# Ledger of designs, part 1: VH-VL binders against Uncharacterized protein At4g14100

Every score and structure here is a prediction.

Target 1, 181 residues: Uncharacterized protein At4g14100, of Arabidopsis thaliana (Mouse-ear cress) (q67yc9)
Amino acid sequence: DEPVPTPWPHQFHALMFMNYSGDLSMIDLWYDWTNGRNFNIIQEQLGGITYDLEWNNGTSFFYTLDESKSCRSGQLEVGILRPNWLDGAKYLGQQNVSGFLCNVWEKVDFIWYYEDVETKRPVQWIFYTGREAHIMTYEVGAVLEDEKWQAPVYCFNKEKKSLSTKGALSEFKGYKEKAAL
Structure headers, positions and changes below count from the first letter of each chain, unless a header shows other numbers; antibody chains are not in Kabat numbers.
F, E and O are the ipSAE of ESMFold2-Fast, ESMFold2 and OpenDDE, as the mean of both directions, binder to target and target to binder. V2 is 0.75 times the mean of E and O plus 0.25 times the DockQ between their complexes.
[cut] marks letters that were taken out.
The coordinates of atoms that the task and the answers printed are left out; those that the model quotes come from them. Centres of patches stay.

## First folded at step 1 (VH-VL)

Design b10
Fold by OpenDDE, look of step 2:
Structure b10 (fold): chain C 181 residues (1-181), chain A 122 residues (1-122), chain B 107 residues (1-107)
Amino acid sequence: as target 1 above (181 residues)
Amino acid sequence: QVQLVQSGAEVKKPGASVKLSCKASGYTFTEYYINWVRQAPGKGLEWIARINPSGGHTYYNEKFKGRATLTADKSTSTAYMQLSSLRSEDTAVYFCARDLKYSSSPGAFDIWGQGTTVTVSS
Amino acid sequence: DIVMTQSPSSLSASVGDRVTITCKASQSVSSNVAWYQQKPGKAPKALIYGASTLQSGVPDRFTGSGSGTDFTLTISSLQPEDFADYFCQQYNNWPYTFGGGTKVEIK
């Protein structure tokens, strides 16, 4: 039998190095299926920090905490990735990546997923968009304190016009929908 | 309203340089890449380069061999493109266009500037 | 570079007609194809992204289909405002490349 992807832990923390054709960033990922939330804290190289806060009910916030205090939010049809979101992925065999022997799976038009054969830890994610994620740390069971999961007040302020882009949110939705298949 | 407003028409001689501007409004400037695309008279569209306004990272079409330089000013939400060593073949309408950095379809341009006509003639 | 071969270069049609424009990539571009509409003297307008996702505000008479190398933009019932130039784009590989365009003219 072909190996199957290891379901995500219900809670984990990961630091990821992202590369998109030389555009580099680090993502501080907090996955919390138990509480139905996911948090991507994105540090762009020599740039700002973007916060991508996702809830399993489909609500997402994209905001900054800098002087611009920008926020866009939307209601998506799909929530956060389920632990077994890789179910049904096509096994492509084993490859050595960055010194790790990995099992490789493909979800068509979404992602190539590399998992260490020995430890079952994710090693690398290559998205069909061209983005590459290198998993730098992977801490199973780690949880971010509840107080840090709050979108800023200006995300809820009706007087302050949210810089939401419906089209952009739609693309994000499509991304999650593909992952959910 | 989300829009990109570009600078006015330019007339240059061969060998000169031109610097175009693209002012963004109605959205968070740092959440989108700014791309530059040109369209020569009677020809198709040609992608030139992309910049990330947040950190200033750029990616160029190798065809321009370093003649194009992209910059961005976050304080004014304005992107710039300088094109040096101008040739007659550079005569075209130049567009700026945005695409979302964190999207399932980065590289698809949802908003375009009105375009800037650059004419290179002796 | 990936070549996007767009066809036809021009076509004449009447209001109410079904119009189809095709774009063939020289190699697979997955579903990373966008379609744009451009009217004379105006900026391009996004119609479709991800090969088949309709841009917000675009009428549903516009549909995109395809994956891999063959893509199609269809206008189910041509309206007066649809007479324009149309372009496909791949954003799967650097550099991004466009089709040669299709002019949809009134018959």
Scores: ipSAE 0.536, ipTM 0.852, lowest interface PAE 1.0, mean pLDDT 92
Fold by ESMFold2, look of step 2:
Structure b10 (fold): chain C 181 residues (1-181), chain A 122 residues (1-122), chain B 107 residues (1-107)
Amino acid sequence: as target 1 above (181 residues)
Amino acid sequence: QVQLVQSGAEVKKPGASVKLSCKASGYTFTEYYINWVRQAPGKGLEWIARINPSGGHTYYNEKFKGRATLTADKSTSTAYMQLSSLRSEDTAVYFCARDLKYSSSPGAFDIWGQGTTVTVSS
Amino acid sequence: DIVMTQSPSSLSASVGDRVTITCKASQSVSSNVAWYQQKPGKAPKALIYGASTLQSGVPDRFTGSGSGTDFTLTISSLQPEDFADYFCQQYNNWPYTFGGGTKVEIK
């Protein structure tokens, strides 16, 4: 009797508007379960671009392409979010969000997820960190060309460390595995 | 090494302003927020405000809004706090501290500057 | 503002003792609590974030626990360098707020 959240398509592109207490960004999310990879390209309001590149084997890169050549890299114990990652989420009922009637689910210590009742598309999700993502476009089946998935060479010159999911940006990964225990 | 180095001690009269600096080194300046926290003599810690150096977005403790102004200069990796209309109660050590911007724990400070003593006396 | 009530305000202990410091939030802060050590005339040093995650380079005799409103910092075997002030902090809600501190003194 309760609605079930739609599994994520195996490949999609979304443009997201992210709001963290007034600290704003636009994010290109490229989700690619087929090739075991997930890419967030984060343009900060009046600021720089951060690249968040994640692989299903747990390899994780956060980098810039500006003159600083910054890269944080490591090996996580979890991969990217699986398409059915919302399985077992607690249904919270319906809510109107920005003119969309949504079904709402919660995964404790992770996310509130808002899905349009009519189209079954994501409308919004809010991480327990307080970051709110508003889905601006949603392109099922979109793929990013393979050449764009390569981390820059300076990501490989630094000592790699095991990253804590609590000490790294894990909102788009299998974070729930660590939190659920 | 990663460090935040702050400007030297200041002595001010009531009603004046002070501008403190916090120079970051050993890390990518725009990767972290910079926060300002103060500690009056023999007292606890009080959070003042936060700046995102990447775009300059700021968030202020309401207690200080209108008196505190945070800025950051990416070219010198330096954050600044100006505090205006100083009172004797503003006598404190002022710290800058960073927290990782893209983290599951934004708001937990991992590195602190050495502090700048501001004395406001008539 | 979320009030962080820290207890005790001070304690006296010997090297080797197990000490426990508590921090109570006036409303739930989830696991968004950090702990800091501060020695006289120095900046705070990060010990714990996320209620229970140890900062890099901090000895494992420090442990943090709790969620919601009740949090603890435990030092399993007090060392001479551990005599200091300790503060909890919540970062769940604006503004960030700190506990009043606990002074750990040599007996």
Scores: ipSAE 0.548, ipTM 0.831, lowest interface PAE 2.2, mean pLDDT 88

## First folded at step 5 (VH-VL; from a21 with light chain N32Y N92K)

Design c01
Fold by ESMFold2, look of step 5:
Structure c01 (fold): chain C 181 residues (1-181), chain A 125 residues (1-125), chain B 107 residues (1-107)
Amino acid sequence: as target 1 above (181 residues)
Amino acid sequence: QVQLVQSGAEVKKPGASVKLSCKASGYTFTEYYINWVRQAPGKGLEWIARINPSGGHTYYNEKFKGRATLTADKSTSTAYMQLSSLRSEDTAVYFCARDLKYGSWYSSPGAFDIWGQGTTVTVSS
Amino acid sequence: DIVMTQSPSSLSASVGDRVTITCKASQSVSSYVAWYQQKPGKAPKALIYGASTLQSGVPDRFTGSGSGTDFTLTISSLQPEDFADYFCQQYKNWPYTFGGGTKVEIK
């Protein structure tokens, strides 16, 4: 009788408006389970663009394409979110989100997830950090050309530009028992 | 090496203002937030405010709104905090500290991993 | 504001002792708690984040535990360099707040 969260499509594109206590960004999310990859392209309000490229083998890149040519790379112990990553999430009932009636689930130390009861589309994600993602578009089956999934060559300099690979792995400490990341 | 280097000690009279600097090196300045935290002599730590150096967005502890002003200069990788209408209870060591803006799925990996050495501000008649 | 109540305010211990410091949040902060060590005249040094994850370069004698409102920092075998002040901090909700501190002194 408890509603079951809809697994993510194997490929989709979403445009998200992210609000972190007034610190705003627009994010293009390209999810591609078929090819074991996901890409978040983060445009900060009046600021720069950060590219977050993640692979199912745990390879992780955060980079810019501006003159700084920065890249932070690392190896995570887990891959990208699998389509059924909400399995075992704690159901919290229904809630209205600005005119959308949503089923709500929680993955502790990660996210509150809001799914439209009528359309079964994601409406909102609220991360435990207080970041609120509002899903503005949700394009099931959309794919990004393979050429666009290539991290810049400067991500592959053996002298990593990130501070700590262990720090990147530790980012998921609270999520290991609660979600398949 | 990654470091935050702060400006030197300040002695001020009540009612004055002070502007502290925090110069970042060894990392991409816009990848991290810069926070300001103070510690009065023999006391605990108090968070003042945070700036996103990329677009300049600031968020202030309500206690300091109207007195603290944060800015950042991307060309010099330097963050600044100005504190106005100084009082004797503002005597403290002021630290800048960074925290990472993005981990996977917009997570923040932790609290403040790198701190500046601190700037002592003394407010006395 | 979320109040972080830390206890004890001070303690005396000998090298080799097991030391436990507690921190209680006035409302749930999930696992978004950090622990810092601070020596006189120095900036704080991060020890633990995410309630239980050791910061890089921190010895494994430091352990953190807890979730929700109740958190502990444990030093399993106190070393001479561990005599310092210790602070918890929540970073889940604005404003970020710190515990009042625990001074660990040599007995």
Scores: ipSAE 0.717, ipTM 0.850, lowest interface PAE 1.2, mean pLDDT 88
Fold by OpenDDE, look of step 7:
Structure c01 (fold): chain C 181 residues (1-181), chain A 125 residues (1-125), chain B 107 residues (1-107)
Amino acid sequence: as target 1 above (181 residues)
Amino acid sequence: QVQLVQSGAEVKKPGASVKLSCKASGYTFTEYYINWVRQAPGKGLEWIARINPSGGHTYYNEKFKGRATLTADKSTSTAYMQLSSLRSEDTAVYFCARDLKYGSWYSSPGAFDIWGQGTTVTVSS
Amino acid sequence: DIVMTQSPSSLSASVGDRVTITCKASQSVSSYVAWYQQKPGKAPKALIYGASTLQSGVPDRFTGSGSGTDFTLTISSLQPEDFADYFCQQYKNWPYTFGGGTKVEIK
């Protein structure tokens, strides 16, 4: 039988190095299925920090904490990725990636998922968008304090909601839906 | 309210350089890529390069590498493109256009949803 | 580079007509295709992204379809304001590339 992807732990922390054609960022990923939330803290190289907060009810917030106090929020059709979101992915075999022997799965039009054969830890995620995520750390069971999950107050301001670009959110929504299938 | 306003028309001699500007307003400048696209008379659209205003990272079409230089000034929300060693074939309308990045790994570069009005660059002897 | 072959280069139509424009990619671009409308002396206007998602504010008479290599922009019932040039774009691979354009003219 072909190997199957390891379901995500219900709670974990991962530090990722993201490469998008040389546009680099570090991402603190906090996955919390138990409490129905996901948090991406994105540090752009020599740039700012963007926060991507996702709730399992489909609400997403994209905001900054700098002087711009920018916030875009929207309701998506899907929530956060379920632990077994890779179920049904096509097995492509094994590959050596970054010195790790990996099982490789493909979810068509979304991702190539590389998992270390021995430890079952994710090693690399290559998205059809062109983004390449390198999993730098993977801490199973790690939980971010509840207080740090709070979107800023201006995200709930009606005036700020008007700044949301519905078109952009809809594109994001489409990709999340694809991942959730 | 959201708009990109580009600098005025330019007339240059072959071999000269031109620097175009694109001022953004009505949105957070650093949350979108700025792309440059040109259109020669009666021709299609040609992508030149992209800049991330947040950190200044640039990515160029190989065709323009060495001649095009993108910069961005966060303090003025203005993107710039310098094109050097101008030739007659560079005669075109040059557009800046924003591209949402969001930063999310779920999102892809999107369509260019907001465009500048364009800047005509004429290269002639 | 991915070549986007757009067809036809021009067409004549009347108000109320159904108009179809196609783009064929030289290789798969998944759904990373956008469509733009451009009127004379103006910048392109985004119509469709993600191959089939309508840009905000764009009339629903515009529809995009396709995946992989074959894409279509359809105007279900052409309106007077729809006479313009139309371009497809792929943003799957670098460099981003555009179709050659289609001029929709009044018959």
Scores: ipSAE 0.763, ipTM 0.900, lowest interface PAE 0.7, mean pLDDT 91

## First folded at step 7 (VH-VL; from c01 with heavy chain S104R, light chain K24Q)

Design g4
Fold by ESMFold2, look of step 7:
Structure g4 (fold): chain C 181 residues (1-181), chain A 125 residues (1-125), chain B 107 residues (1-107)
Amino acid sequence: as target 1 above (181 residues)
Amino acid sequence: QVQLVQSGAEVKKPGASVKLSCKASGYTFTEYYINWVRQAPGKGLEWIARINPSGGHTYYNEKFKGRATLTADKSTSTAYMQLSSLRSEDTAVYFCARDLKYGRWYSSPGAFDIWGQGTTVTVSS
Amino acid sequence: DIVMTQSPSSLSASVGDRVTITCQASQSVSSYVAWYQQKPGKAPKALIYGASTLQSGVPDRFTGSGSGTDFTLTISSLQPEDFADYFCQQYKNWPYTFGGGTKVEIK
């Protein structure tokens, strides 16, 4: 009767074009459920690159690789999104999006999810924050080599982790409590 | 210590311009947006605009578009707001405040968690 | 612009009292509401975000609730340091807008 969203593949790579009211970015998403990790590499328009590295044990890093060598790190109570994280999402029917006929689901306080009816691939995600992600490429089974998943050494100093942990815990609390999975 | 330190008080005549500064320290400047908010005497808070210091993208409250200009200097970790064509109703305390750009899945907590001490701008004839 | 209507505009209370402040949005803002405390001559301080999530370092006597259009800040047992102005803010739609404020005064 109602279509169900396709569970995420255990490993994939996607390029996303993100639009936040004209504040633009390109994002490489590496999802790796098999090894309990996901990686968002965020290139802002005319700006810098932010690396968001997340582990299923709750370890979280947001860092740069430029001369600033910044890192915000923390330990969270929840891991990465599981492949079936869309289970129980509310179906909203079909819409044409950018020339694709999509099934649309909603996870309240998180996301509207648009999946192509024919190919079952994600086309668009609209986050409740107002960020619109357009999926440009979607490579099922793609794997980022293990060496690339290593957070830089400056994410692991005691003084920096203490300062970043307080901010990271505060900043992630709403996500945990609002996820209605 | 994470802080935003703002420039000192300004007294201006109608029709002039003012440029206020907001220097960030103790955190990675480009990880947060910088917002500008004003409070006229005895009044509530009014959001003016936001800048993304990473690429310089700005978003303005339409009420101030054309008069307010936000810039940021990454090398000094300083945000600026210029307000032109000043009028007596622009007399207010002007705050800068930060909010986090990215949490997991691009979420953000939404609160302005750190504010500058405020800069008083007085416009009198 | 989304109008945030805050009530009451002022109230008098004693230490130990339970205080309730409300905000109503002119249209749904989901849960994208923050609450701030401001003391005279000082910058605002964040208390609550996401309607109900406590900012780090804020005492648990502060509680936020609501979704959609109706939001409440509650102080369960007022302390001497809690006499201040309080503001709600929506951050769902541009421009961000604030409530008119509530002055909490000692009786």
Scores: ipSAE 0.748, ipTM 0.854, lowest interface PAE 1.1, mean pLDDT 88
Fold by OpenDDE, look of step 8:
Structure g4 (fold): chain C 181 residues (1-181), chain A 125 residues (1-125), chain B 107 residues (1-107)
Amino acid sequence: as target 1 above (181 residues)
Amino acid sequence: QVQLVQSGAEVKKPGASVKLSCKASGYTFTEYYINWVRQAPGKGLEWIARINPSGGHTYYNEKFKGRATLTADKSTSTAYMQLSSLRSEDTAVYFCARDLKYGRWYSSPGAFDIWGQGTTVTVSS
Amino acid sequence: DIVMTQSPSSLSASVGDRVTITCQASQSVSSYVAWYQQKPGKAPKALIYGASTLQSGVPDRFTGSGSGTDFTLTISSLQPEDFADYFCQQYKNWPYTFGGGTKVEIK
């Protein structure tokens, strides 16, 4: 039988190095299926920090905490990735990646997923957009305190909500739906 | 109102350089990429380069590497494109356009939702 | 580079007509395709992104479809304001590339 991807722990913390055609960022990922929430804290290279807060009810916040106090929020029809979101992915075989022997799966038009054969830890994610995520740390069971999951007050301003980039959210929805298949 | 306003028309000699500006307003400047696209008379659209105003990262079409230089000034929400060693073939309308910088790893920028009005650059001897 | 072959280069139509424009990519671009409308002397206007998602404020007579290599922009009932140039774009691979354009003229 072909190997199957290891379902995500219900709670984990990961630090990721992201490369998008040389546009680099560090992502502090907090996945919390138990409480139905996902958090990406994105440090752009020599740039600012963006907070991507996602709730399983479909609500998403994209905001900064700098002087701009920017926030985009929207309601999606899908929630966060389920632990077994990779179920049904096509097995492509084994490949050495960054010095790790990995099992490789593909979800068509979305992702190539690389998992260490020995430890079952994610090693690398390559998206069909060309974006590459390198998993730098992987802490199973790690939880971010509840107080850190609160979007800032200006995210709840009606005027700002109306300025939500509907186009961006729609596009995001499309990708999320693909991932959920 | 979200808009990109570009600088005025330019007339240059071959071999000269030109620097165009694109001022953003109505949105957070650092949340979107700024792209530059040109259109020669009666021709199609050609993508030149993209800049991330947040950190200044740039990505160029190989065709323009070495000649095009993108910069961005966060304090004025203005993007710039300098094109050097101008030739007659560079005669075109140059557009700046934004695409979303979502941040999530599976999002894809590249659909340009807002465009500047364009700047005509004429290169003639 | 990914070549976007757009067809036809021009077409004549009447108000009320159904208009179809196609774009074929030289390799798969998944759904990373946008469509733009451009009127003389103006900047392109975004119509569709993600191959099939309508841009905000764009009339629903515009529809995009396709995935992989073959894409279509359809105007269900051509209106007087729709006479313009139309361009497809792929934004999956660098460099981003556009189709050659389609001029929709009045018959």
Scores: ipSAE 0.752, ipTM 0.893, lowest interface PAE 0.6, mean pLDDT 92

## First folded at step 8 (VH-VL)

Design k5 (from g4 with heavy chain W105Y Y106W)
Fold by ESMFold2, look of step 9:
Structure k5 (fold): chain C 181 residues (1-181), chain A 125 residues (1-125), chain B 107 residues (1-107)
Amino acid sequence: as target 1 above (181 residues)
Amino acid sequence: QVQLVQSGAEVKKPGASVKLSCKASGYTFTEYYINWVRQAPGKGLEWIARINPSGGHTYYNEKFKGRATLTADKSTSTAYMQLSSLRSEDTAVYFCARDLKYGRYWSSPGAFDIWGQGTTVTVSS
Amino acid sequence: DIVMTQSPSSLSASVGDRVTITCQASQSVSSYVAWYQQKPGKAPKALIYGASTLQSGVPDRFTGSGSGTDFTLTISSLQPEDFADYFCQQYKNWPYTFGGGTKVEIK
């Protein structure tokens, strides 16, 4: 009779403030399960912007729009997080975090997940990499217009495309398997 | 071709400073952290510090805080480490090495996958 | 600091032998362990990351295992080019730390 984490809405936008041992960033997360896509737009403190565009067919792009015109692209066997990716997470009880009373779950090798008891909204995510994301806004049903999901043309340049799937599949399997179950 | 090319060997007196360079090529400089690691003769590896070349954020091993200073120049894709108040125990080979900042869902896809060739710093009285 | 205790500090082996090297972390590092090979006068070469994932271009005779505090690197059939020093590294928590190393040399 443990509380169950709320499945992610099929479409939402969240603004996150992320702290990695003082390395700060603001992130716009666009989650779109309906169209099989996930977009993180990462603004680093006093730095540049990295675009992380992921598709449910396994296509993955990390790119910039500055003069470097960089893109790291790949094709993976695992798609984006399912709405019920928290199924099977280990419940850790309730904790007051930044003035919010939260239910807390753990997915080993991935995340600690903090959900407000009253509103069922995410409050905080702490990744096993040591990154702490504070959810600043949470807009259920928000949709980013289709034209903004287009990777730049240089993501399709052969010199900038990764062809290796070994290793990457193994690492992603760890948290994707837990998320899928 | 991805590579990190480091500056040449240095010989210094105790109390001096040294500034080492690490030039990146073949990849997007701001996509990776640059780490500095040293190895004294016959000894193991010791992590010194990391820089995020995008905004210049640095994180130092407490052992080196106050003596090590990391900088990066995005326009030349070059990272630098300055080590001040040199002592004989600072005699070592100094490596730069990269690790990826962002993997899918904020995973780190690996440790230090590319290393520079190393720069020997000798501190003699 | 997380201490990585690596064993043995050295070993002698013949070509074709199975070699096992262990690392123990002073606290859980989850799966954030890498293994490196280093030959004299050279930079380390990454072999394994994420405790068990083989780095691209590394022969599959190298196998990593473990999670939490106990980690193992295994070379299933030692080759002449495998005589080198080997280091584990944790990269979960700051500062990143390395094991003391294992010298693998010819009997």
Scores: ipSAE 0.758, ipTM 0.854, lowest interface PAE 1.1, mean pLDDT 88
Fold by OpenDDE, look of step 8:
Structure k5 (fold): chain C 181 residues (1-181), chain A 125 residues (1-125), chain B 107 residues (1-107)
Amino acid sequence: as target 1 above (181 residues)
Amino acid sequence: QVQLVQSGAEVKKPGASVKLSCKASGYTFTEYYINWVRQAPGKGLEWIARINPSGGHTYYNEKFKGRATLTADKSTSTAYMQLSSLRSEDTAVYFCARDLKYGRYWSSPGAFDIWGQGTTVTVSS
Amino acid sequence: DIVMTQSPSSLSASVGDRVTITCQASQSVSSYVAWYQQKPGKAPKALIYGASTLQSGVPDRFTGSGSGTDFTLTISSLQPEDFADYFCQQYKNWPYTFGGGTKVEIK
């Protein structure tokens, strides 16, 4: 039998190095399926920090905590990834990646997923958009305190309330079934 | 109102350089990429390069590598494109356009929702 | 580079006509396709993104469809203000590339 991807822990913390055609960022990822929320804290290279707060009901906040106090919020048709979102993925075999022997799966038009054969930890995620995520740390069971999941007050101002992911919204719809969201 | 306002028309000699500006207003400058696209007379659109105003990261069309230089000034919300070693084939209208940076990992920027009015660059001897 | 082959290069139509413009990518670009309208002396205006999503403020007579390599922009009932040039774009791979354009002229 072919190996199957390891379902995500219901809660984990990961530090990721993201490469998007040389546009680099460090992402502090907090996945919390138990509470239906996901948090990407994105440090751009020599740039600012962007907070991507996602809720399983489809509500998302993209904001900064700098003086600009920028915030864009929107209601998406998809929530966060399920723990078993890789179920049904096509197994592509084993490959050495970053010094790790990995099992590789594909969700067509979505992702190539690399998992260490020995430890079952994610090693690399290559999205069909060209984004390459390198998993730097992986802490199963790690939880971010509830107070840290609160979007700033200016995110709730009516005048600033706008769907900022217009360009990506359609793509979200297109990937829902493919990603088993 | 969200808008991109570009600098005025330029007339240059072959071999010269030109620096165009694109001032953003009505939105947070660092939350969008700025792209440059040109259109030769009676021709289609050609993508030149993209800059991330937040950190200054740039990505160039190989065709323009070495000749095009993108910069951004966060303090003035202004993007710049310098094009050197100008040739007659560079005669075109040059546009700046924004595309959204952030979304899910499987979201891709690149759809340009807001455009500048364009800057005509004429290269003639 | 991904080549976006747009057709036709020009067409003549009357007000009220159904107009269809196609764009074929040399390789799959998934749904990472945008459509733009451009009038003489003006900047392109975004019509469609993600192959099928209507840009805000754009009339619903404009529709985009397709995935992979074949894409279509349809104007269900051409209006006087719709006579213009139209361009497709892929933003799946670098460098971003545009179709050659389609001029919609009055018959």
Scores: ipSAE 0.712, ipTM 0.888, lowest interface PAE 0.6, mean pLDDT 92

